# VH-VL binders against FAD synthase (ribL), part 4

Target 1, 153 residues: FAD synthase (ribL), of Halorubrum lacusprofundi (b9lsn4)
Amino acid sequence: MTRVVAQGTFDLLHPGHVHYLEDAATYGDELHAIVARRTNVTHKPAPILCAEQRRDMVAALTAVDEAHLGHPEDVFVPIQRLDPDVIVLGFDQHHDEADIAAALAERGIDCRVERASGRDPRYEDELLSSGDIVDRILKQRGSDCDGAREGQR

## First folded at step 1 (VH-VL)

Design c3 (framework fv_cosibelimab)
Fold by ESMFold2-Fast, scan of step 1:
Structure c3 (fold): chain C 153 residues (1-153), chain A 123 residues (1-123), chain B 112 residues (1-112)
Amino acid sequence: as target 1 above (153 residues)
Amino acid sequence: EVQLVQSGAEVKKPGSSVKVSCKASGGTFSNYAISWVRQAPGQGLEWMGGIIPIFGTANYAQKFQGRVTITADESTSTAYMELSSLRSEDTAVYYCARSKPHYYDSSGYFDLWGQGTLVTVSS
Amino acid sequence: NFMLTQPHSVSESPGKTVTISCTRSSGSIASNYVQWYQQRPGSAPTTVIYEDNQRPSGVPDRFSGSIDSSSNSASLTISGLKTEDEADYYCQSYDSSTHYVVFGGGTKLTVL
């Protein structure tokens, strides 16, 4: 049985997330998703929804067999625990698949690294990022962004 | 407590190359990205590029593509920045800085900075 | 690609409050975290604010950060100004599309 891992923040679920997970699932027999905690997210605003809720939403998707929370201080802990055969990168990831596979092997993680296909918007006003959804909410409701980052866990 | 310790000042001639090192002292590069940021005399901070050592993957600002190479040796917890085809305009203090990466992407928050390395390019 | 624009200099008297802005040229300022760094002459930068409004240990509570979506800018506010606050201040964000770290041009703060 081939075990596949996909990883992301998955805040405010959108069609881009669904496409990524469906594409990742095609690489094996079971798909495990790792959902980042707020402490794992440093390059963009903290997710609106708590990690447990984001995990539960991801776990409910047909393509996902199990969803797991990331480790607060070590991003490799759940990957080592799951011992995957394949890790599927998101379409927008900069990293070369072979380079990542080699680096993971140095950490004792021996797996194939693949990349998901991209997804073009399929209708007008389709939102394919959590940031775009938050921006839309702020435009419609006129709130500032301070509350979104309060109470990081 | 971890420190980033950089190599000493260098004086180089135009057209030559320089390689600056950045060593994690008292810790390792595990789960961190390392960026290189330069500052010309009297000027602002300019990001050159970064590497996630555990992945061996580097990315570079467009201005430096073709002239800069960033590498890391995890066994020695040392990152390197090599800049080639040096010009007088490359005279600057070069800093390494540490950030926690999101698993697949480098982050922008620098929680630790090296002391800086002055590189002077003159004839 | 985007730029972060800061005023070149600001000045204020001791005990007063100063605000330094950092405006994003394209895309939402809220799309990525904003950090603020303090740099004194001859020294490496140090972080005074990270993730828009968080303070590292040892940074006084008179330093605060905020985001204003209406002006597409981040702000660093320093209240109760002291002479030791005199420094250059840089904002910094991250461009998720290019994977580039972006710095503002820096603001020289003069006190007194």
Scores: ipSAE 0.012, ipTM 0.576, lowest interface PAE 8.7, mean pLDDT 83

Design c4 (framework fv_cosibelimab)
Fold by ESMFold2-Fast, scan of step 1:
Structure c4 (fold): chain C 153 residues (1-153), chain A 122 residues (1-122), chain B 112 residues (1-112)
Amino acid sequence: as target 1 above (153 residues)
Amino acid sequence: EVQLVQSGAEVKKPGSSVKVSCKASGGTFSNYAISWVRQAPGQGLEWMGGIIPIFGTANYAQKFQGRVTITADESTSTAYMELSSLRSEDTAVYYCAREWGSGRYNLPFDYWGQGTLVTVSS
Amino acid sequence: NFMLTQPHSVSESPGKTVTISCTRSSGSIASNYVQWYQQRPGSAPTTVIYEDNQRPSGVPDRFSGSIDSSSNSASLTISGLKTEDEADYYCQSYDSSTHYVVFGGGTKLTVL
């Protein structure tokens, strides 16, 4: 059995996430998704939704056989438990497949690294990123100052 | 051979934050996890957490959850450790160390930075 | 939640052999690899043994590591002691139940 892993934050689920996971599922028999916790997201703004909710949303998708939370203290835990045959990167990730495969091999994990295909918007104004959704919300419902509010006691 | 070079010593006030850098050279940065380990004066080594740069994923020891943030910038081959809400007990030498593993929870540290002294005083 | 216990200090004369123990308080010492680090005054630690008994390139063969499951301990043995071996030595393992890297308290080796 070929086990495939996809990884991401999956905040504010959008059609780009669905396409990524559907494409990832084609690389094997079983697709597992690893959903990052808020504490694991240090290279960009924290996700809006809590990790458990993001995991449950991903788990509900037809393409996903099982969704897992990333481990707060040890990145090896989900990878070692799953022992994947294939890891599928998102279309716009700038990580090189060979670099990721080499890093996994250094850790004793023999895994093929693939990249998901991209897709074009299916209709005008379709939003294919969480950042675009946040920007749309701020434009139509809020202002740049909203995140700094002190009224929550 | 790999070298890890850390930023210089810092003196901080209680309640402030500090951000220490660790620049890797002579090897492949993205292929290895970088851990942070501290040592208070006259005391032993204490693991704080680590990051795998290629995945952008960090993990932290329970004691430091909520106060420590570990990041990496692959374009500059530099890892960072930021510790907030500083107390006098945080006075220590902070080391970065490269982790090598076989996928078996062994987490050996094969190369170490020179250390950064952070002094927290009023 | 386990601890690694080392003697606080050991001393021995040049040319002799010294052994530093590292005892795991709960769970098997053999369940996870043990590393050993040497820290000379004013310096960062360096690895002298990894994965229980392996030596990094450049570490002399008079350094050796071993595991004894009956005493639930790891040992670092240094034969033919030289003055440059004077340092603090730390053992380190991994706790699979907490997912923590665990260091021993350190042993000061004096060569006199």
Scores: ipSAE 0.006, ipTM 0.477, lowest interface PAE 11.6, mean pLDDT 80

Design c5 (framework fv_cosibelimab)
Fold by ESMFold2-Fast, scan of step 1:
Structure c5 (fold): chain C 153 residues (1-153), chain A 122 residues (1-122), chain B 112 residues (1-112)
Amino acid sequence: as target 1 above (153 residues)
Amino acid sequence: EVQLVQSGAEVKKPGSSVKVSCKASGGTFSNYAISWVRQAPGQGLEWMGGIIPIFGTANYAQKFQGRVTITADESTSTAYMELSSLRSEDTAVYYCARVPYSKNYRGWFDPWGQGTLVTVSS
Amino acid sequence: NFMLTQPHSVSESPGKTVTISCTRSSGSIASNYVQWYQQRPGSAPTTVIYEDNQRPSGVPDRFSGSIDSSSNSASLTISGLKTEDEADYYCQSYDSSTHYVVFGGGTKLTVL
């Protein structure tokens, strides 16, 4: 039986996340997702939602057999304990497959590294980024954009 | 070689709860899920649920959802199964067993605990 | 949500071969691994076959497992029957849709 691991932050779940997990599931018999804690996120703004809620949302997806929280100090700890056959990186993740494979080998983790396919929006206004969702919220619901202020100024 | 050692037999009244322990001896729960299976007198094996101790993730069979809670303390290599609102039909031998994480309950159960008899009577 | 069906009992004489079936009611038997457990009176179960056809260390090669997709069944075959093989035998698989472990009803093997 082939065990697949997918890893991400999964803040404000969007169709890009669903596509990634569905694609990752095609690499094996069971899919485990590792959801990053806030302390694991360094290249982008901290996630809006707490790690437990993000994990629970990911766990509810049909493609996912089990969702786990990342280790606060070492992102490889859950990966080593799960002992996967393959790890699937997201399409837009910045890491090179060879670099990840080398890091895994140094920790005694013997698995293949693959990359998920990307996908385009299905319709004009589909949002495939948590950042775009946050920007939309701020634009449409920000405190500076109310009808009373516009009418009175 | 690892053994799973369970707590001793218990006699309970209807409506009460019971908490059975399962401790790894000579080994650990590392890379293993712990499942709980019961067997009523003269009946077959019935899966109740399981836990992956290192993550604290538990899954329960539909029949027991709402009445069973499975927990684990990785620091002591001990798993627990608590069953509430006991009925006479809950009289059974309760087993814990290890399952490799790579199968996530889809693997084989090895080893099994020795079993804990829980008798529910008025 | 499926059931695994086993015969309630089976009997055979010493030295002969016996086969115990485990039939899946819906979905393919081959879609998930099948395990087989032996339980003697007063004892916890022990694994005799795992992952369809693998034997744990210490289990004699008289025990073998197989999958038959045409009948949607798994089978446990015990050759060269010995009186010590008398026990209840349970098949077990996994339901990916519910994430539940499923046991068969068990088969009582009598060696006469």
Scores: ipSAE 0.006, ipTM 0.514, lowest interface PAE 13.1, mean pLDDT 83

Design c6 (framework fv_cosibelimab)
Fold by ESMFold2-Fast, scan of step 1:
Structure c6 (fold): chain C 153 residues (1-153), chain A 121 residues (1-121), chain B 112 residues (1-112)
Amino acid sequence: as target 1 above (153 residues)
Amino acid sequence: EVQLVQSGAEVKKPGSSVKVSCKASGGTFSRYTISWVRQAPGQGLEWMGVIIPILGIANYAQKFQGRVTITADESTSTAYMELSSLRSEDTAVYYCARTGYHSSGWPFDYWGQGTLVTVSS
Amino acid sequence: NFMLTQPHSVSESPGKTVTISCTRSSGSIASNYVQWYQQRPGSAPTTVIYEDNQRPSGVPDRFSGSIDSSSNSASLTISGLKTEDEADYYCQSYDSSKYHVVFGGGTKLTVL
């Protein structure tokens, strides 16, 4: 049996998240998702939704067998406990798979690192990032004309 | 040739936050981790946490959990440490230090020059 | 979490040899590499020994590191002491169970 781990913040679910998790699931028999707590998020603004809510939404997805919260003081604890055979990176990550595998091996996590396929927008204005969704919300609150246009779909 | 260059000294009021930067030059930024280590006046070295840019994740010492945030921007090769809810006992020199992905021990091969943060009313 | 214990201070005359110990309170000292850092007044630390006994480029061979499993300690040895060796010295290791870097309390070396 092959255990797959996907990790992310998963704030404001969008089709890109769903595609990532569905693609990750194809690498093995069971998919576990690790949902980052606010304290573990780097390079990005803090998530809008609390970690428990984000975990519950991810857990509801058909592709996901179990969803777990990241450890507040040690991000490697859930990965090490799950002892995965494969970790699947998101398509837009520019990390080298071999470098990540080496970093994990230093902590006794010996697994294969793979990358999910990309997903193109299926229609005009499809939003594939949480940042884009937040930007759209801010624009609609600042401009009634933008909200009216979108409401016509 | 590798250098870690930190931002300048800060004076802060209790209850505020401080954000210190550490810019790396030379070498491949994503191949390394950046730790933050502080030293209160007359005291020893105390590890605060690390960012692992290649994984996009950070790990923090339990003492600072909930107050410290370590981030990195690969496009500028800069790591940041933000400490919130400042107290007078947070007065210290804050260092960034680099380590590679080694099997164990986490040797720091380069250190920044240090940033003095003074917390006073 | 384990602790690394160093003597508070050591002193020795120029030209002599000094040894600074770093004792691990629980678990084997050999379980994780030990580093040694030198910090002169007003300066950032610099590495003098990494991975138990390796010297960075530019560090003279008067500096050496060793591990003694019988005493559960690491040691930094400085031979041919010079006045410029006067500094604080810190040992450092890694606690795999806590994913936490551990520093010793530091040793003030005085060269008299």
Scores: ipSAE 0.000, ipTM 0.506, lowest interface PAE 11.7, mean pLDDT 81

Design c7 (from c6 with heavy chain R98K T99G G100Y Y101R H102D S103Y S104V G105S W106G P107A Y110I; framework fv_cosibelimab)
Fold by ESMFold2-Fast, scan of step 1:
Structure c7 (fold): chain C 153 residues (1-153), chain A 121 residues (1-121), chain B 112 residues (1-112)
Amino acid sequence: as target 1 above (153 residues)
Amino acid sequence: EVQLVQSGAEVKKPGSSVKVSCKASGGTFSRYTISWVRQAPGQGLEWMGVIIPILGIANYAQKFQGRVTITADESTSTAYMELSSLRSEDTAVYYCAKGYRDYVSGAFDIWGQGTLVTVSS
Amino acid sequence: NFMLTQPHSVSESPGKTVTISCTRSSGSIASNYVQWYQQRPGSAPTTVIYEDNQRPSGVPDRFSGSIDSSSNSASLTISGLKTEDEADYYCQSYDSSKYHVVFGGGTKLTVL
């Protein structure tokens, strides 16, 4: 039995999240997702949705066998408890496979670190990031019916 | 129509915190985006952060992350900016400003009158 | 990641035209709207141009904004300069990747 872990914030689910989790699931028999708490996210806007709701949404996806909340101070605590065979990083995550593997090894976790493939937009209006969705909401909120500037995409 | 009225000037000691208020009148407060922008004497405009009450989110410029907290009380139509661990370099006029058409990415169409915060020992 | 660079000061005689530039250090200037603010001594800023080239109600048509993709810059142009135009001018744009408002360093316009 190969156990796979994927991790992320998973705020405002989009097709990029679904692709990531589906790709991660191909690495093993059982996919567990770790959903970051607001305290795990720094130097970026806080997630729109609370951690429990984001976890429940991720847990409902067909590719995911179980979803778990991150530890408030240390994202590696759930990873140690799950004892995975493979951790799959998202395509756009800034962490290198080698850096993650080194951090895991220091904590006594020996597993393979892989990276998911990227996904191209299927159509012009497809949003593949939570940040883009938030920006779209901000631009469209209110009574303004005027379109966005041409070429600002 | 829409007006932003800020609290009065404050004098604070280094290491303390200050909380400036910005009360909105007219329009629908929950739809607003309220940014805080400061200006040290003789210096330029510096964006500190924004709150979007309807979405329940706030975000901050990297320089102020960990020291600034922006909140909103929709029942009183008031936004707040709290800055902690004050230094003499934090002496500035602090402005609240409403986003045009409620966009963060756009112009600021309504500004508060400004609040002078002086940090001295 | 990016900064907006303005000249520290510009000066020109009454009745002439002045142009203030605002250069984006990385990414396209056209990726996000550019606004321009006027700040007179002792006052809060007021918007003179929004969304690159739009003028708020009450702002004279001698104020105009433009974008030049080749120099990666926005410009504020004030024609028919009047003494009351003497002020600090700030450009402003938005970093969508960080959700951050970015101001230029400001330009002091002296009319003499």
Scores: ipSAE 0.000, ipTM 0.475, lowest interface PAE 19.2, mean pLDDT 81

Design c8 (framework fv_cosibelimab)
Fold by ESMFold2-Fast, scan of step 1:
Structure c8 (fold): chain C 153 residues (1-153), chain A 122 residues (1-122), chain B 112 residues (1-112)
Amino acid sequence: as target 1 above (153 residues)
Amino acid sequence: EVQLVQSGAEVKKPGSSVKVSCKASGGTFSRYTISWVRQAPGQGLEWMGVIIPILGIANYAQKFQGRVTITADESTSTAYMELSSLRSEDTAVYYCARAYSGSYKPGYFQHWGQGTLVTVSS
Amino acid sequence: NFMLTQPHSVSESPGKTVTISCTRSSGSIASNYVQWYQQRPGSAPTTVIYEDNQRPSGVPDRFSGSIDSSSNSASLTISGLKTEDEADYYCQSYDSSKYHVVFGGGTKLTVL
């Protein structure tokens, strides 16, 4: 049985997340997703939604067999417990395959590190990032009395 | 909240070695990378290398490979940079810079040490 | 592998807007985050922009960052220039192929 791990923040689910998890699932028999806690996210704005809610949304996806929360101080703790055969990185994740493989080997985990394929938008206005969704919300649902709106007049 | 405190200025002879320390206080000590960046008088910032303490991995810029060693003592939250075979061109202010890490590569240096002047002269 | 190229100096009058560019010589500027650091004489650098366009707490909204994939460059824009903005500015990114941090050469901003 081949166990696959995927990891991410998954703040606001979009088709890019679904593609990533579906692609990750093709590498083995069982897919486990690790959902980052707010304390794990230092290279992006903090996620809007709490970790438990993001985990529950990921767990509901057909491609995902189980979803787990990350460890607040050591991103490898859930990975060591799961003892995967393959870790699949997202297409745009900042982790390097070699760095992750070296870290895993030092901790006694013998697994492959792969990277998921990217996904192009299928139609006009398809949003493939949580940041783009947040930006769209601010533009369309922001306050009518905001100084920026006043400045545009 | 987080503060990086470096060791004091050093004056060294050509051919000697120098070891600069960088002690972190405040915040979480285990989830970070520490880079060393130098700046010669009137010059720009030059990256020397990085250590990822929780992985025990260090990586160095090609120019410094073989002359620089970066280490860390997680129990004291202190990183070290040792530069050997010193030349006059190594006269510079040496900075440590900390990036919080889930990705295990430096990218965003939120906290910088105050800098350590190393002067190499005869 | 790649270099980040900045203008050596820029100058502008108080109250005006200035833009500092940072051009990547090979590979896409968008493949890795770009940060911007401000350095005053005798001081350590401080972050004014991280992850392309984010501002740290305490940095005025006069500072903004942007990425232009078509010119393969990042830009730091400072509006409403004040004399205290006078400093050296450095862009910085990451070379994933070598695990290397790359700094731009720096731009001296003079406010006169």
Scores: ipSAE 0.000, ipTM 0.476, lowest interface PAE 15.1, mean pLDDT 80

Design c9 (framework fv_cosibelimab)
Fold by ESMFold2-Fast, scan of step 1:
Structure c9 (fold): chain C 153 residues (1-153), chain A 122 residues (1-122), chain B 112 residues (1-112)
Amino acid sequence: as target 1 above (153 residues)
Amino acid sequence: EVQLVQSGAEVKKPGSSVKVSCKASGGTFSRYTISWVRQAPGQGLEWMGVIIPILGIANYAQKFQGRVTITADESTSTAYMELSSLRSEDTAVYYCARESYTKGLYYYMDVWGQGTLVTVSS
Amino acid sequence: NFMLTQPHSVSESPGKTVTISCTRSSGSIASNYVQWYQQRPGSAPTTVIYEDNQRPSGVPDRFSGSIDSSSNSASLTISGLKTEDEADYYCQSYDSSKYHVVFGGGTKLTVL
């Protein structure tokens, strides 16, 4: 049995997250998703939703066998103890697979590092980013409540 | 100070399953890993597996893969070890033990449960 | 997987020093930390040494641990032996290639 690990923040679940997890699941028999806690996030704004809620949403997805919260102090602890055969990076992750594999091996973790395929919007106006969703909310509802539409009488 | 309290002794028939509990008291459960170790009469310590309760992730010794399941319920601060398809050679004292973070990814078992005797006999 | 080999038994007189070895069958003993546990009859194990040579609070300084790469072994040394030191002693390390805890077979210490 091949055990796959995917990792992310998964704030405001969108089709890009679903595609990532579905693609990750194709690399093995069992997919585990590690959902980052607020303390694990250093390179982008803190997630809007609490970690437990984000985990439960990810756990509900068909592609995911189990969803887990990240370790508060050390993100490598779950990876080392889970003993994965494959770790699947997101499409827009900028780190080289070989560099990540080398860093994991230095910690005694011997697994294959793969990268998920990208996903293009399937229709005009499809949102594939939590940041884009937040920006849309602010743009449309950051001013005032809309009155009657201009075209209606 | 954390203490681990295990369920009481059990007598089981061959082919059945047993589920042993390990409840943490006096401290935070979820931040630690919990290992299960058994000891057959007159024999040494044998590691069965570990769970990281905060993640729900478990890893098992190859000898027990497919027969053992380790789970945790964070709401009750309780870890469980279930062993199926019991044989007489599974007669042993079963211990849970907390692994405390010290350096890097290496841990030692700093708090042990009192042990649960499981006897498998016909 | 590797094995950790200990002598089955060791004995020594009160006040003397005893050393218990723990030899790794493959790979370097220095690759992973070694712990030592003491188990008295009817009791759960307790840690006497962790991370090769560290002593938990409450463990007397008569207990010490060491690593010898040339013999590929770890050793537990107990000086000033007392009758209460009589117990089974287990070494333990980690197999990072399998993410598995490995125990030695145990050594019965008798204090005559």
Scores: ipSAE 0.006, ipTM 0.509, lowest interface PAE 10.8, mean pLDDT 81

Design d10 (framework fv_denrakibart)
Fold by ESMFold2-Fast, scan of step 1:
Structure d10 (fold): chain C 153 residues (1-153), chain A 119 residues (1-119), chain B 113 residues (1-113)
Amino acid sequence: as target 1 above (153 residues)
Amino acid sequence: EVQLVQSGAEVKKPGESLKISCKGSGYKFTTYWIGWVRQMPGKGLEWMGIIYPADSDTRYSPSFQGQVTISADKSISTAYLQWSSLKASDTAMYYCARGIAAKGYFDLWGQGTLVTVSS
Amino acid sequence: DIVMTQSPDSLAVSLGERATINCKSSQSILYSSKNKNYLAWYQQKPGQPPKLLIYWASTRESGVPDRFSGSGSGTDFTLTISSLQAEDVAVYYCQQYYSIPHTFGQGTKVEIK
């Protein structure tokens, strides 16, 4: 039985997330998704929705067998616990496969690192990023100030 | 010496089954993907699919899904391409090639197996 | 599927002169954050299997002569042979490995003038 891990923030769900998880699931018999906590997100805005809600939404997707929260201090802790055969990076995630593989090997994890395929919009107005969805909401329903980061507590 | 050695040329009739092979040597066979590429006479290269020998994870081009079967036997470092029922349109040179990743380039190529299907 | 289109279909160049082959993808094959293009170039001489020349659009494979270079990003790529030699007579193919299925260009035949 082969275990696959996918990892991401999964803020506002869009067809790009569904494609990523469906592609990741083709690498093995069961797919586990790790949903990043706010503390795991650097170099981009914090997610709008809390981690538990994002985890529950991901868990409801048909491609996903189980969804897990990331560890607040070390992104590799849930990966070590799951002991996967394959980790599938998202198409536009800013991680090098070789760098991830080296970090896993150092931790004693023997795991393949792969990258999911991207896809083009399937129809004229399809949105494929959480950021684009937020921008659309602000344009149609409010001012720029309405999009202030949630969970800055 | 790192190499891929393919089985010899085949002459078959439409409707016959065929299985050709690609044997890797000089490297750890289970750590690389093996891809299959078709080249019809006088034409360019067509990617058919790729297999990871350690677990037989196989990916097909949609145009070849259901037309061929790709498999591997890691105990003898050999990958296979097979047809249940050949057609004249299957006449081509078939190359196996070593992929560095599922989404990777081919750094090593077999010599090719010429398959001729005629009545 | 990503479609790869090469130009020209054939090219005649005098010995010692520059040969330039273009390859266009129907969509971007650039992983933008790492500035990596999922593009390879292969050389196929008559009666031989293809041979890898360039990967990641511009990285030369070990043992490939300096006269071969790759450039470009996103959707537009170029293979350059700075000083054509007799042994360079071949068909050249670009390949994207960004998305499965991988796809090849139709090939560019390089011959001596």
Scores: ipSAE 0.007, ipTM 0.550, lowest interface PAE 12.4, mean pLDDT 87

